# Ledger of designs, part 3: VHH binders against Enoyl-CoA delta isomerase 1, mitochondrial (ECI1)

Target 1, 258 residues: Enoyl-CoA delta isomerase 1, mitochondrial (ECI1), of Homo sapiens (Human) (p42126)
Amino acid sequence: QRVLVEPDAGAGVAVMKFKNPPVNSLSLEFLTELVISLEKLENDKSFRGVILTSDRPGVFSAGLDLTEMCGRSPAHYAGYWKAVQELWLRLYQSNLVLVSAINGACPAGGCLVALTCDYRILADNPRYCIGLNETQLGIIAPFWLKDTLENTIGHRAAERALQLGLLFPPAEALQVGIVDQVVPEEQVQSTALSAIAQWMAIPDHARQLTKAMMRKATASRLVTQRDADVQNFVSFISKDSIQKSLQMYLERLKEEKG

## First folded at step 1 (VHH)

Design a16 (framework vhh_ozoralizumab_d1)
Fold by ESMFold2-Fast, scan of step 1:
Structure a16 (fold): chain B 258 residues (1-258), chain A 125 residues (1-125)
Amino acid sequence: as target 1 above (258 residues)
Amino acid sequence: EVQLVESGGGLVQPGGSLRLSCAASGFTFSSYAMYWVRQAPGKGLEWVSEISDSGGSTKYPDSVKGRFTISRDNAKNTLYLQMNSLRPEDTAVYYCARLGYKSWTSGRYYTFDYRGQGTLVTVSS
């Protein structure tokens, strides 16, 4: 299994650990398992909060799996992108309190996951950066992910970050507001437990309705145009120039592995 | 300049033991998770073990679990791999490695910005 769930039913909290070696890439299988794991916790009245973290030291998630976007059929690209949309919709609109305990690097799709949470804690390690760096690879963040970042750090900071493909080290991440706390790595888990307890002290009905109200416009914008977004992604990724660039990049990675 | 220098490889008989060392310099060793990876003749890189920056968490694939132990000494900037019950299939060049930010892309392959020159481990009679 690619997701480890450590329940503490007495506290109403589960810790969900990403375990998709080597770097917690969001493969189709991992995306599917994340959604299923979240749904099981949502359907279990014993749980009101979930802490998302990595079982892998040094990396929270490297983001989208490039092998899902290269050398495949258009039908595969469509299925993959639908799975990415589904994960974002399910996490962003979850009735559970979600806290990300970011104990490693968090670029691109990793940042997508972190941005869906109610609260973000980042380990104070200069190599653990967070951000949407898609433009540095010649690809673009979808509008719904751009909206999520903009809602978190504001329009101008988001525009600069997205156009330049910025990854923020811990001090800058805290300053720009993409994370809520930066703490020594050995304190990330205890800080997450403390934070989620504070959020869970609020009555569920009021917290959940407020979350839904705050997030409805952003979520609905994707819901009303999911198919168009899928078609745009498939059309873009299927371009010969994009496929060639991704092939060359993957070949470079394989050369390093032998 | 980041440098990783492996040592401790050699020829050993099946069932034997070896301890590999990696001397790190040019960066704050205590701030990075560290890895051992290997490359057998004619094969790709295989992840062997990993350790958190504090040394509090370690991970192994099933192929070496129970036989290999990764450890680190942050005061000495040194990474270790204790290899017990060695098998012919453990024959490989072993590399000390650190992930760089730019190597952490959405691919399903291990890629390392920094690794040493490697140390050869040969398990045969």
Scores: ipSAE 0.000, ipTM 0.254, lowest interface PAE 11.3, mean pLDDT 87

Design b01 (framework vhh_7zox_3)
Fold by ESMFold2-Fast, scan of step 1:
Structure b01 (fold): chain B 258 residues (1-258), chain A 126 residues (1-126)
Amino acid sequence: as target 1 above (258 residues)
Amino acid sequence: DVQLVESGGGLVQPGGSLRLSCVASGFTFSSYAMGWVRQAPGKGLEWVSDIYSGGSTGYADSVKGRFAISRDNAKNTLYLQMNRLKPEDTAVYYCAAGTPSEWYEYLKSLGHYDYAGQGTQVTVSS
């Protein structure tokens, strides 16, 4: 099991812990389990909020799984990207209050997850950075993820961050607004519990409708062109130059296996 | 208790050389991939080099041919030999350990490593 859900039904909150060793990479199995776990909590009237965190500190999530993106069929790439889109759509539009308790590094796909949340808390550890660093590896963030970042930190900050593939350490993350609080690592969970209680104090109907209104345009842009986005991803990732680059990383990985 | 302690940084003139060392303790060093990551003033993290437990090495294009990574498993020490240094090499250099680094889509994040040091400053100027 790659997702551990620790319920606190009395408080209306569940803690969803990422447990996909070694680094909570968004494999197809992990993506599927995340969506199923979220759906179970959404369908259970006992829960109004979810805190997302890593079971092991150090890495919140490394992002996309390279093994899902190299040496596979176009059909596999399409299925993988559909799963990535599904996770983003389900988290971004969830009726639950979502708080990310970022107790580790949060690059790329990890940042994708964090950006879907209503509130983000980052541990004050200079080793824990957050950002969309795709360009540093010669790949690009999809338009819907670009939109999500832009909605959070503004157009110019997002453009600079995306073009340069910036990863923000805690002070810079707070300053640019990609996270809402930076606290000592040992206080991340208690801060998340405090924050989610504040959000849950708002009547669900008003909070949920406001969230939907604020996020509808961004979500709809992907919904209306999901298939086109999948085909764009498949075309991009299937390029010989991209596949060769990914193959190089995976070949080095095979040498390391021991 | 796990520690990675970097040393060997300092001020050097363009064209000069420095050798960074990283002494590891508290984990089975020989079983871990090890690497160097740097952060220049006002810039993000840049992966510099790594060396896997099996001995294979990788280098960023910006340092290829000038830098050499090596390890001494008997001494639990990682090295970075930096030759023909340029002003653009000015950065804080971090030692990092982690099997996860081989599986990362984004190898340039310090937090993706199991362990990272506090860094050592390298300044290249006249």
Scores: ipSAE 0.000, ipTM 0.159, lowest interface PAE 10.6, mean pLDDT 87

Design b02 (framework vhh_7zox_3)
Fold by ESMFold2-Fast, scan of step 1:
Structure b02 (fold): chain B 258 residues (1-258), chain A 125 residues (1-125)
Amino acid sequence: as target 1 above (258 residues)
Amino acid sequence: DVQLVESGGGLVQPGGSLRLSCVASGFTFSDYWMGWVRQAPGKGLEWVSDISSGGSTGYADSVKGRFAISRDNAKNTLYLQMNRLKPEDTAVYYCAKDSPAYWEALRSGNYFDYAGQGTQVTVSS
């Protein structure tokens, strides 16, 4: 089991803990389990909010699993990207209050997950950075993820962050607005419980309809062109130059680790 | 030429204490995050504690309140004070140097690009 779900007694809240060692990479299996876990919580009237965090502090999620994107078939890349799209769509449009309790590093796909939430809390540890750093690996954040970041921190800040592949340490993350609170690591969980209680004080029908209204345009842009986005991803990732760059990166990591 | 030399391990009874030391050379010690990771027999590596160049510390939940990490930059030495030891703490403890390649270190499943040879800690009666 890659996702641990712990009910919070009496609060109508579940804590969803990422447990996909070593770094909570978004493998196809982990993506699938996240979606299934979310759907189960959405269909259970006992829960109105979910706190997303890592089971082990240090890494919230390292993001996309590069082994899913290199040395595989075009059909595999298509299936993987469809799973990534599905996770984003399900989280971004969830009827539950979602709070990310970021108790570790949060790059790329980790930041994708955090950005879908209604509220983000980051542990005050300079080791823990958050951002969409895809360009540093020679790959591109998809338009729907770019839109999500832009909605959160504004166009100018998002463009600079995406082009340069910036990872924001806690103070800068708070200043740019990619996170809502920065607190000592030992206070992340209690701060998340306080924040989610505030959001859950609002009647569900009004909160849910407002969230849907605010997020409809961004979500619909992907919904209307999911297949085109998949084909664009497959075409891009399958380019010889991209595959060679990813292969060299993965081979370097294996050599340095050996 | 990076060198990390651990010492201070040994056999101790439950509830006892040990102080681990790690002497570093071959790099500018004060510029790097340092940490301790451990490996119990037949298990994978488990992060125990880390300390920033500025002295900020982190601890695994399993050791929080019992272990204290510290550093002496003048002596290029990292320490781990282990109190109220439990049988579950039995492991080889490795001193680890942080990687400046933040993204790559995270992708490797650990935060450290180099670990020493380790020192054995055995907690038994």
Scores: ipSAE 0.000, ipTM 0.182, lowest interface PAE 11.8, mean pLDDT 86

Design b03 (framework vhh_7zox_3)
Fold by ESMFold2-Fast, scan of step 1:
Structure b03 (fold): chain B 258 residues (1-258), chain A 124 residues (1-124)
Amino acid sequence: as target 1 above (258 residues)
Amino acid sequence: DVQLVESGGGLVQPGGSLRLSCVASGFTVSSNYMGWVRQAPGKGLEWVSDIYSGGSTGYADSVKGRFAISRDNAKNTLYLQMNRLKPEDTAVYYCARDLYYDFWSGYYTPFDYAGQGTQVTVSS
């Protein structure tokens, strides 16, 4: 199992721990297990909130699995991207309170997950950066992810961050507003429990309707054009220049390790 | 200077056991993320096991229940106890420290390699 769910008995909170070694990359299998785990929690009346974290510190999630996006068929790319869209839609629109307890590096797809949450806590470790760095790989964040970042940190900051592929270390992440708190690593879990308790103190009816109202336009923009977005992704990723770029990065990583 | 030196590999029959060692100098094993990766002939790198500074451990599904990672703080040494070895475990095993970050790809990987590795061959 790639997702561990630990209930906080009596509090109405579950801790969802990512366990897809070595770096919690968003493989097709991991994406599927995340959606299923979230759906089970949403259908369980015992839970009102979920804390998302890595089972082990160091990497929250390295993001999209490049092996799902390189050397495969167009049908595979389509299936993969549909799974990515499904995870984002389910997390972004979840009626549960979602808090990300970011106990590790959080680039690209990891940041996608964190950005869907209602509140973000980052461990104060200079190795743990957060951001949408797709442009550094010669690829682009989809419009719905761009919208999510823009809603979080504002238009100008988002434009600069996305064009340059910025990864923010903890102090800068707090200053730009991509995270809400930065705390010593050993305090991340207790801080997340305190934060989620504050959000859960609000009656579910009012909180859920306000969340839906605030997020409806952004979510609906993807819902109305899911197939077109998949087609655009498949066309883009299948380009020879993009495939060659991704393969070169994967080969470079292998060479640097052995 | 930072150094990691692997040892303990060799030829073993299927079902046998080996213990790999990784002696560290220039840093403290108990304060760092440490792991083992392997590379079989003609294949890519495969993560095998790791241990965080706090002591929590992880294992690849292919070795779960057969391998155990540990450390000896007094000797500043990382170990991999390998039990019930299979021919498919044949590979060069590398001791790894810390996270590797590639700025241009934006990828974090849990490896910084040490030494030349140690060869494990499982055959009859």
Scores: ipSAE 0.012, ipTM 0.346, lowest interface PAE 8.7, mean pLDDT 87

Design b04 (framework vhh_7zox_3)
Fold by ESMFold2-Fast, scan of step 1:
Structure b04 (fold): chain B 258 residues (1-258), chain A 124 residues (1-124)
Amino acid sequence: as target 1 above (258 residues)
Amino acid sequence: DVQLVESGGGLVQPGGSLRLSCVASGFTFSNYAMGWVRQAPGKGLEWVSDISSGGRTGYADSVKGRFAISRDNAKNTLYLQMNRLKPEDTAVYYCARGEYYDILTGYYDAFDYAGQGTQVTVSS
C-alpha cells in the first residue's frame, strides 16, 4: 500500500500519507492509488477536508516517475500521461478542502500535487525546495500545469520559474507565493490541522461553488483537449534526444549514492 | 538483511553532551547516505542531520553549531556528537539509511530504513 489514510476522529478530516519508497515518485500504481483514495474520501460524507503529506520527512514527492517515461512503448506513455492528467483533474477540482503539509522536497510532479491544494505549508528546512523544474531535464511542464502555477504566483514569476526550472527554498517559496506558510518542521502537521479547520469553517456549498468558479476555466482547457495533450506528450517524450536525456539522467541517479 | 543498531542515548542535564552511535550491517555502508531523525513526545518525525557517502553534511537549523555528524566506513558506524543539549532535544533518535539525489530533482534524504531508536532525555 502506497497511500496511508488516517482519519482525524470527529474533525471531518483525513490525513493522506504518501508511502511510495524511495521518493514518492508518481508511478502508475501510485497515481492509481492516489485517485482511488481521494475518490473514497470524496464519497464518504464523514470527510470535508484532506491533508496531504509524506509518511516520512525528506521528500514530499520527487514528481513524475522517469522510468514510466523512458524505454517504454508509445502506448505506455499515453496510459501514463492519462493517469497524470486524471490525478491533476481530480485533485484540482475536488470538493474537499485540500491542504498540503510539505515535509520534504517538492519538485516537478510533487509541486503539481501541492499546487492543486487550497493551502500549502512548507517545512522550514533549506533542503526542501518546491518548483516546476522540468526544463532542467530538457522536458516541458504541460500547459495546464503552467496555467496552475501562473494562477498561483502570477505571469512573470511563473515564466521565469518555468523557463529556468527554478526550485524555491522555503523563504523564497513564501516570498513568491508558491506556498502560504513556512513553519518549523515539527510543527507542519499541527499547522495543517489548524489551517484546514479555518477553511472548513466556511459553509461547504459557498466554498465549493467559489472553488469551482475560480478553477473552471483552467480545468476546462485540459478537459476539452485531453487526447490532443496526450498525443503531444507522447510525440515529445518519444523523441530520440529526449529519451537519451532521460536515460542519462536515470543513470546519474543510479550513481548518486550520497 | 539490513540492520541499524543505535546506542548512546540516556539522561543528561541541560548543557551536557552525548554521542550517539549506529552500527550498520547487511549492505555496503560506504555507498549510502546516512542520517539521524528524531521524534519528540507528541510530535512527528524531524530530520536532524545527514552525511553523504562523500562526507557532505547537513543539519537542521535547531541543532546547527551544536551537533556534529560523522561516519567511520571501516567500522560501518555512524555517529552524532550532541553538545550543549537543551530540553527541546528530548526525543527518540533514529539512525536512518538514505538515498541522496542531486539538487536538480530536489530528491533529498529519502530514508528507506530506520533503526529501533535510542532515547535521549534532557532534564534536570
Scores: ipSAE 0.013, ipTM 0.425, lowest interface PAE 7.3, mean pLDDT 88

Design b05 (framework vhh_7zox_3)
Fold by ESMFold2-Fast, scan of step 1:
Parts: structure tokens; sequence; C-alpha cells
Structure b05 (fold): chain B 258 residues (1-258), chain A 126 residues (1-126)
């Protein structure tokens, strides 16, 4: 099991812990388990809020799983990217209050998950950065992820961050507004419980309709273009130069594991 | 508490040599990729070299054949042997680590390593 769901005693809150070692990379199996776990919580009236965190501190999620994007068939790349889109759509439009308790590094796909949440808390550790750093690899964030960042930190800050592929350390993350609080690492969980209680104090009907209204245009833009976005991803990732770069990364990662 | 402490810089004439050292603490050094990045006066950060836990190395084209990176996992220490130094090598040199999670996004752009400390100044002039 790659997702651990722990109910918080009587609060109407579940803590969803990422447990996909070594770095909570978004493998196809992990993406599938995340969506299923979220759907189960959404269908259980006992829960009104979910805190997303890592089972082990150090890495919230390293983002996309490179093994899903290298040495595979075009059909596999299409299925993988559809699963990534599905996770984003399900999280971004969830009727549950979502709070990310970021107890580790949060680049790229990790930042994608964090950005879908209603509130973000980052541990005050200089090794834990958050951001969409795709351009540093010569790739681009998809338009729906770009829109999500822009909605969070504003157009100019998002443009600078995306063009330069910035990863924000905690103080800069708070300053730019990509996270809402930065707290000592040992206080992340208690701060998340406090924050989610504040959001859950609002009547669900009014909160949910406001969230839907605020996020509808962004989500609908992907819904109407899902297949085109998949084809763009498959075309890009299948390029020989991209496949060779990914193979180099995977070989070096194997050396690190030893 | 992660800490990287650089040393070994100084003033040297063109054609000379220096060896930089970096002592790491607060993490499992042997499990992390290590590297050197530099910042010349008025310029941005430039990746110089890296070494993975498995021993594979990379070098910027500007330093290939002149610099050699190495590591001693028993001493938590990273080294950069700099030979045949040029005025263009004048910079503050920073020890850097690439966390495992950064490998998925930054390895082909190894100049994006995390760096810590105040660096060590290398000045090459006649």
Amino acid sequence: as target 1 above (258 residues)
Amino acid sequence: DVQLVESGGGLVQPGGSLRLSCVASGFTFSSYAMGWVRQAPGKGLEWVSDIRSGGSTGYADSVKGRFAISRDNAKNTLYLQMNRLKPEDTAVYYCATSSPYKQFLQYAKSGQYDYAGQGTQVTVSS
C-alpha cells in the first residue's frame, strides 16, 4: 500500500500519508491509489477534510516517475499522462477541505499536488523547496498546471517562476505566496490540524460552491482539451533526445541507490 | 542541521593549482550526489563539476581536463583539484549537494544543485 489513511479521532479529518519509497514519485500505481483513496474519503460522510503529508519526512513527493516516461510504448505514456491529469482534476475540484502538510522537498509533480490544496504548510528546513522547475530540464509545465500556479501566486510571479524553473526555499516560498505558513518541522502536523479546523468551521455547502466557482474555469480548460494535452505529452516525451536524457537520469539514480 | 563548509581558496597565478575541500554534516553524505558551482563577479551561478555516490563524474566543458572532482565518504569530504588555472576561473566556489528528490528534475542541469555556506574565493591573476 502506497497510501496510508489515518482517521483523526472524532474531528471529521483523515490524514493521507504518501508511502511510495524511495521518494514518493508519482508512479501509475501511486496515482491510481491516490485517486481511489480520495474517492473513498469523498464518499464517506464521516470526513470533511484531508491532510496530505509524507509518511517519512525529507520528501513530500519528488514528482513524476521517470520510469513511467522512458523505455515504454506511446500507449503507456498516454495512459500515464491521463492518470496525472485525473489526479489533478480530482484533487483540484475535490469537495473536501485539502491541506498539504509539506514535511519534505516538493518539486514539480509534488508541487502539482500541493497546489491543488486549499492551504499549504511547509516545514522550515532549507533542504525543502517547492516549485515548478520543468524548464531547468528543457521541458514545460502543462497549461493547466501553469494556470494553477498563476491563480495561486499571480501572473508576474508565476511567469518568473516558470520561465526560470524556480524552486523556493521556505522563506521565499512564504514571501511569494506559494505556501501559506512556514513552521518548525516538528509543528507541521499540529499546524495542519489547526488550519483544517478553521476551514471546516465554514458550512460545507457554501464553502464547496465557492471553491467550485473559483476553480471551474481552470478545471474546464483541461477537461475540454484532455486528449490534445495527452497527444502533446506523448509526442514530446517520445522524442529521441528526451528519451536519452531520461535514460541518463535513470542510470545515475541507480548508481545512487548502489 | 545540514551544513557544507568550503575551504582551500586563495590567490594564485595563471597556470597554478589549488585544491578545494568541502566538509559535509547533518545528512548521510555517501547517499547524495555532490558538486561544485561557482559565481564569478557580476555573473550568475555556473555548474563546475559533480560526482554521484556510485563514483560517476561530470564536468563543465570550460574545466574538462583541468579539474578533477573526488569524494571521501569515510570523511564526509568533497574535493576539487584545480590545475592550469585561468583568470576566467576567478569566482566564489560553493560546495553543493543534489538531494535524491532533485535528481528527477535537475540531473541534466546539475548547475541547479543546492549550495550552502559562504563559499571559498578563488582569484587567478598575474
Scores: ipSAE 0.000, ipTM 0.202, lowest interface PAE 11.6, mean pLDDT 86

Design b06 (framework vhh_7zox_3)
Fold by ESMFold2-Fast, scan of step 1:
Structure b06 (fold): chain B 258 residues (1-258), chain A 124 residues (1-124)
Amino acid sequence: as target 1 above (258 residues)
Amino acid sequence: DVQLVESGGGLVQPGGSLRLSCVASGFTFDDYAMGWVRQAPGKGLEWVSDIYSGGYTGYADSVKGRFAISRDNAKNTLYLQMNRLKPEDTAVYYCAKTYYYDSSGEWRDAFDIAGQGTQVTVSS
């Protein structure tokens, strides 16, 4: 429903298209469908690679769903954050080759998804930026997401990007190394198919073991403290000042829409 | 304490020109992409144009070739030069920090639309 899977079993590839209007926000339902869709592909030996993209160009994903983080119970916040952790762990440690074909804006949680992939392609459209901009909303990227960004672009670039909540346009995204290729928008899909074929040319056992070795320390750090991270999130988000800030943002969206 | 103050709107005849300004404060202007969105009577928000810190620009098809976006980072100011104005351009114009773009092609930067906007009316 929220995730469309277009299989090409002959090539060993599936295209996973995000379809959670209006902006592919990571709602609890969307997070759940993403994990289920990934698990189905992982359990089907016909598939060795997955291309993640948006069903409609313009927005890859706007990130976390603020309605899941405001006006709800602490139990709801805990469940939501556990779902976010589960998506990151499942994507980051997936034995499938993952390529993100970023055909739209990719802030915050959208960037979280893109960063879990083995390879990132961004459409050369100045309207499409990628970055972890949580600080602009008065919230923070969790340590495991911070580690993922550091592993991709290095410590100093990551620190600057995270503290300032930077969104990188395509040329800057390529320069800082948060994406691997920038191509004309109409070439994103064909470029992703070419890239995933190169990764899939490597024997699975060697590629998978190397990926696991490279990513184990980062993933294990969250695995060993999942509950503490959930409690930290619930404590932070439940603060009256944070709840009031989020409520004001959501009320403003409602007033502007009608 | 982010502030965005739009100005430069007014009444103009079809075929005329206006220049909109937006003065930003409360954040490091140079670090953010900035844009213009508009709301026509009885319609939702429509993305008009954006400009990134590196100078890259984007334009909605409805305004391409007629509007020119620019920025002066030393003055923390965003501009929109509007030429060959049409009745269809009648709207309240808002300055926005970029956050995301919705799947309909409309800017959904409501979290960062901080000002009252500036009214542009194109009529004879």
Scores: ipSAE 0.000, ipTM 0.148, lowest interface PAE 14.5, mean pLDDT 86

Design b07 (framework vhh_7zox_3)
Fold by ESMFold2-Fast, scan of step 1:
Structure b07 (fold): chain B 258 residues (1-258), chain A 126 residues (1-126)
Amino acid sequence: as target 1 above (258 residues)
Amino acid sequence: DVQLVESGGGLVQPGGSLRLSCVASGFTFSRYWMGWVRQAPGKGLEWVSDITSGGSTGYADSVKGRFAISRDNAKNTLYLQMNRLKPEDTAVYYCAAEGSYWDLYRAAESGNFDYAGQGTQVTVSS
């Protein structure tokens, strides 16, 4: 329902389309459907690659769902953050070739998804920026996401991007290396099909073992610290000041009468 | 200063119609994806409809065929035409600009709620 999977007619490729309106926010239900959809494709021997994109252009994914993080129990926050960790772990370590066809804005949690992929293609639209802008929101990217960015664009570029909460428009995104190609919006899908074919030309055993070797240390850091990371998130999000701010934004503000 | 001002709500009988308006200021309206979300009494936020800067529209299954979203870029105004209203459509309706949803953390932390309108009450009852 929230994830549409369209098999490619010949090549062992599926297109996974995000359809969680309005902005493909990572709700608990959407996170769960993403993991289940990925697992089904991984367990189907006919598929070797997946292209991730939005069903509608405009927003690839806006990131975390604030309604999962406000007015709920600590147990709910823990379950939500475990689901976020599970999505990252499953995507980052997937044996499938993953290509993100970024046909819309890609901030924060959207960038988390894109960064797990083997290859990233961004539509050349100045409204479609990509980056980990957590510090602009007064929060901190978790260490495992910081590691993912650092592995992609290098330590110094990642430090600058994370400290300043940068969102890169297409030209800057290509220049810094957070995306691999920038193409006219109408060419994103065909470019993704061409890219994934190149990756799938490599024998699976060699490609998969190389990917595992390259990503094992980063993934293992989170696996070792999953519970501590969950507790850190629950403690942070449960702070009265954070909950009050989120509630005020999600609810109608009280009118002051003089 | 980003401002969104909703209007057009009211009390209406089942089967009736209402047209909501949202006047935007403080940003380049024509370049933003705009939408409507609603909150029924005692319930969470529900996405109703959106319209891209290019004019493509989307609708929640609960309102498809009954509601029509549109925009007038010359007037910086977003509309929602609501037809064949049902009691279940009773809610406060909020106007939202592209970025307001994924910028919620930023707005909450900084205390800047410019992207969220005050809402307009729609009540459908006999």
Scores: ipSAE 0.000, ipTM 0.267, lowest interface PAE 11.8, mean pLDDT 84

Design b08 (framework vhh_7zox_3)
Fold by ESMFold2-Fast, scan of step 1:
Structure b08 (fold): chain B 258 residues (1-258), chain A 123 residues (1-123)
Amino acid sequence: as target 1 above (258 residues)
Amino acid sequence: DVQLVESGGGLVQPGGSLRLSCVASGFTFSSYEMGWVRQAPGKGLEWVSDIYSGGKTGYADSVKGRFAISRDNAKNTLYLQMNRLKPEDTAVYYCATDRPYGDYWEGSYFDYAGQGTQVTVSS
């Protein structure tokens, strides 16, 4: 099991803990379990909010699993990217209050997950940066993820961050607005519980309709062109130059790890 | 600069025990989370166990109750006591520590893994 769901006693809140070792990479299996876990919570009327965090501190999520994107068939890449799109759509449009309790490094696909949430809390540890650093790997954030960042921190900050592949340490993350609070690591969980209680104090009907209104245009832009986005990803990732770069990076990781 | 040297692997029969060691150098060992990851033939890396600077431990479900991780900060050494070994535990075991942030990449696993130590569980 890659996702642990723990109810918070008496609060109507579940804590969803990522447990996909070693670094909570968004493998196809992990993406599938995240969507299923979210759907179960959405269908359980006893829950109104979910706190997303890592089971082990240090890494919230390292992002996309490069082994899903290299040395595979075009059909596999298509299936993988559809799963990534599905996770983003389901999280971004969830009727539950979502709070990210970021107790570790949060680059790229980890930041994708955090950005879908209504509120983000980051541990005050200079080793825990957050950002969409895809360009540092020679890949690009898809338009719907670019839209999500732009909606959060504004056009100019998003353009600078995306072109340069910036990872924001805690103080800079707070200043640019990619996170809402920065607190000592030992206070992340209690701060998340306090924050989610504030959001849950609002009547569900009004909160949910407002969230849908605010997010519908961004989500619909992907919904209307999911297949085109998949084909763009498959064609990009399948390029010999990209496959070679990813293979070289994965071989470097293997050399370091045995 | 950062070095991790694993030892203690070998051939054991099912039900046997082994104790792995990892000697660390080049960083302030006592301040870092340490862990063990393994790679079975033809498989990817699997996290096995970790231990924080304060001594709190975590274990993969596949090894929970059988393996025990520990550390000796005075000797800059990480240990993995492996009991009731199964053929499925056959793998190269790597000692690992997290890099300072800035070295993480999408799909990155534990960094600063050493050369590994082979554990083979068979007759």
Scores: ipSAE 0.005, ipTM 0.179, lowest interface PAE 11.0, mean pLDDT 86

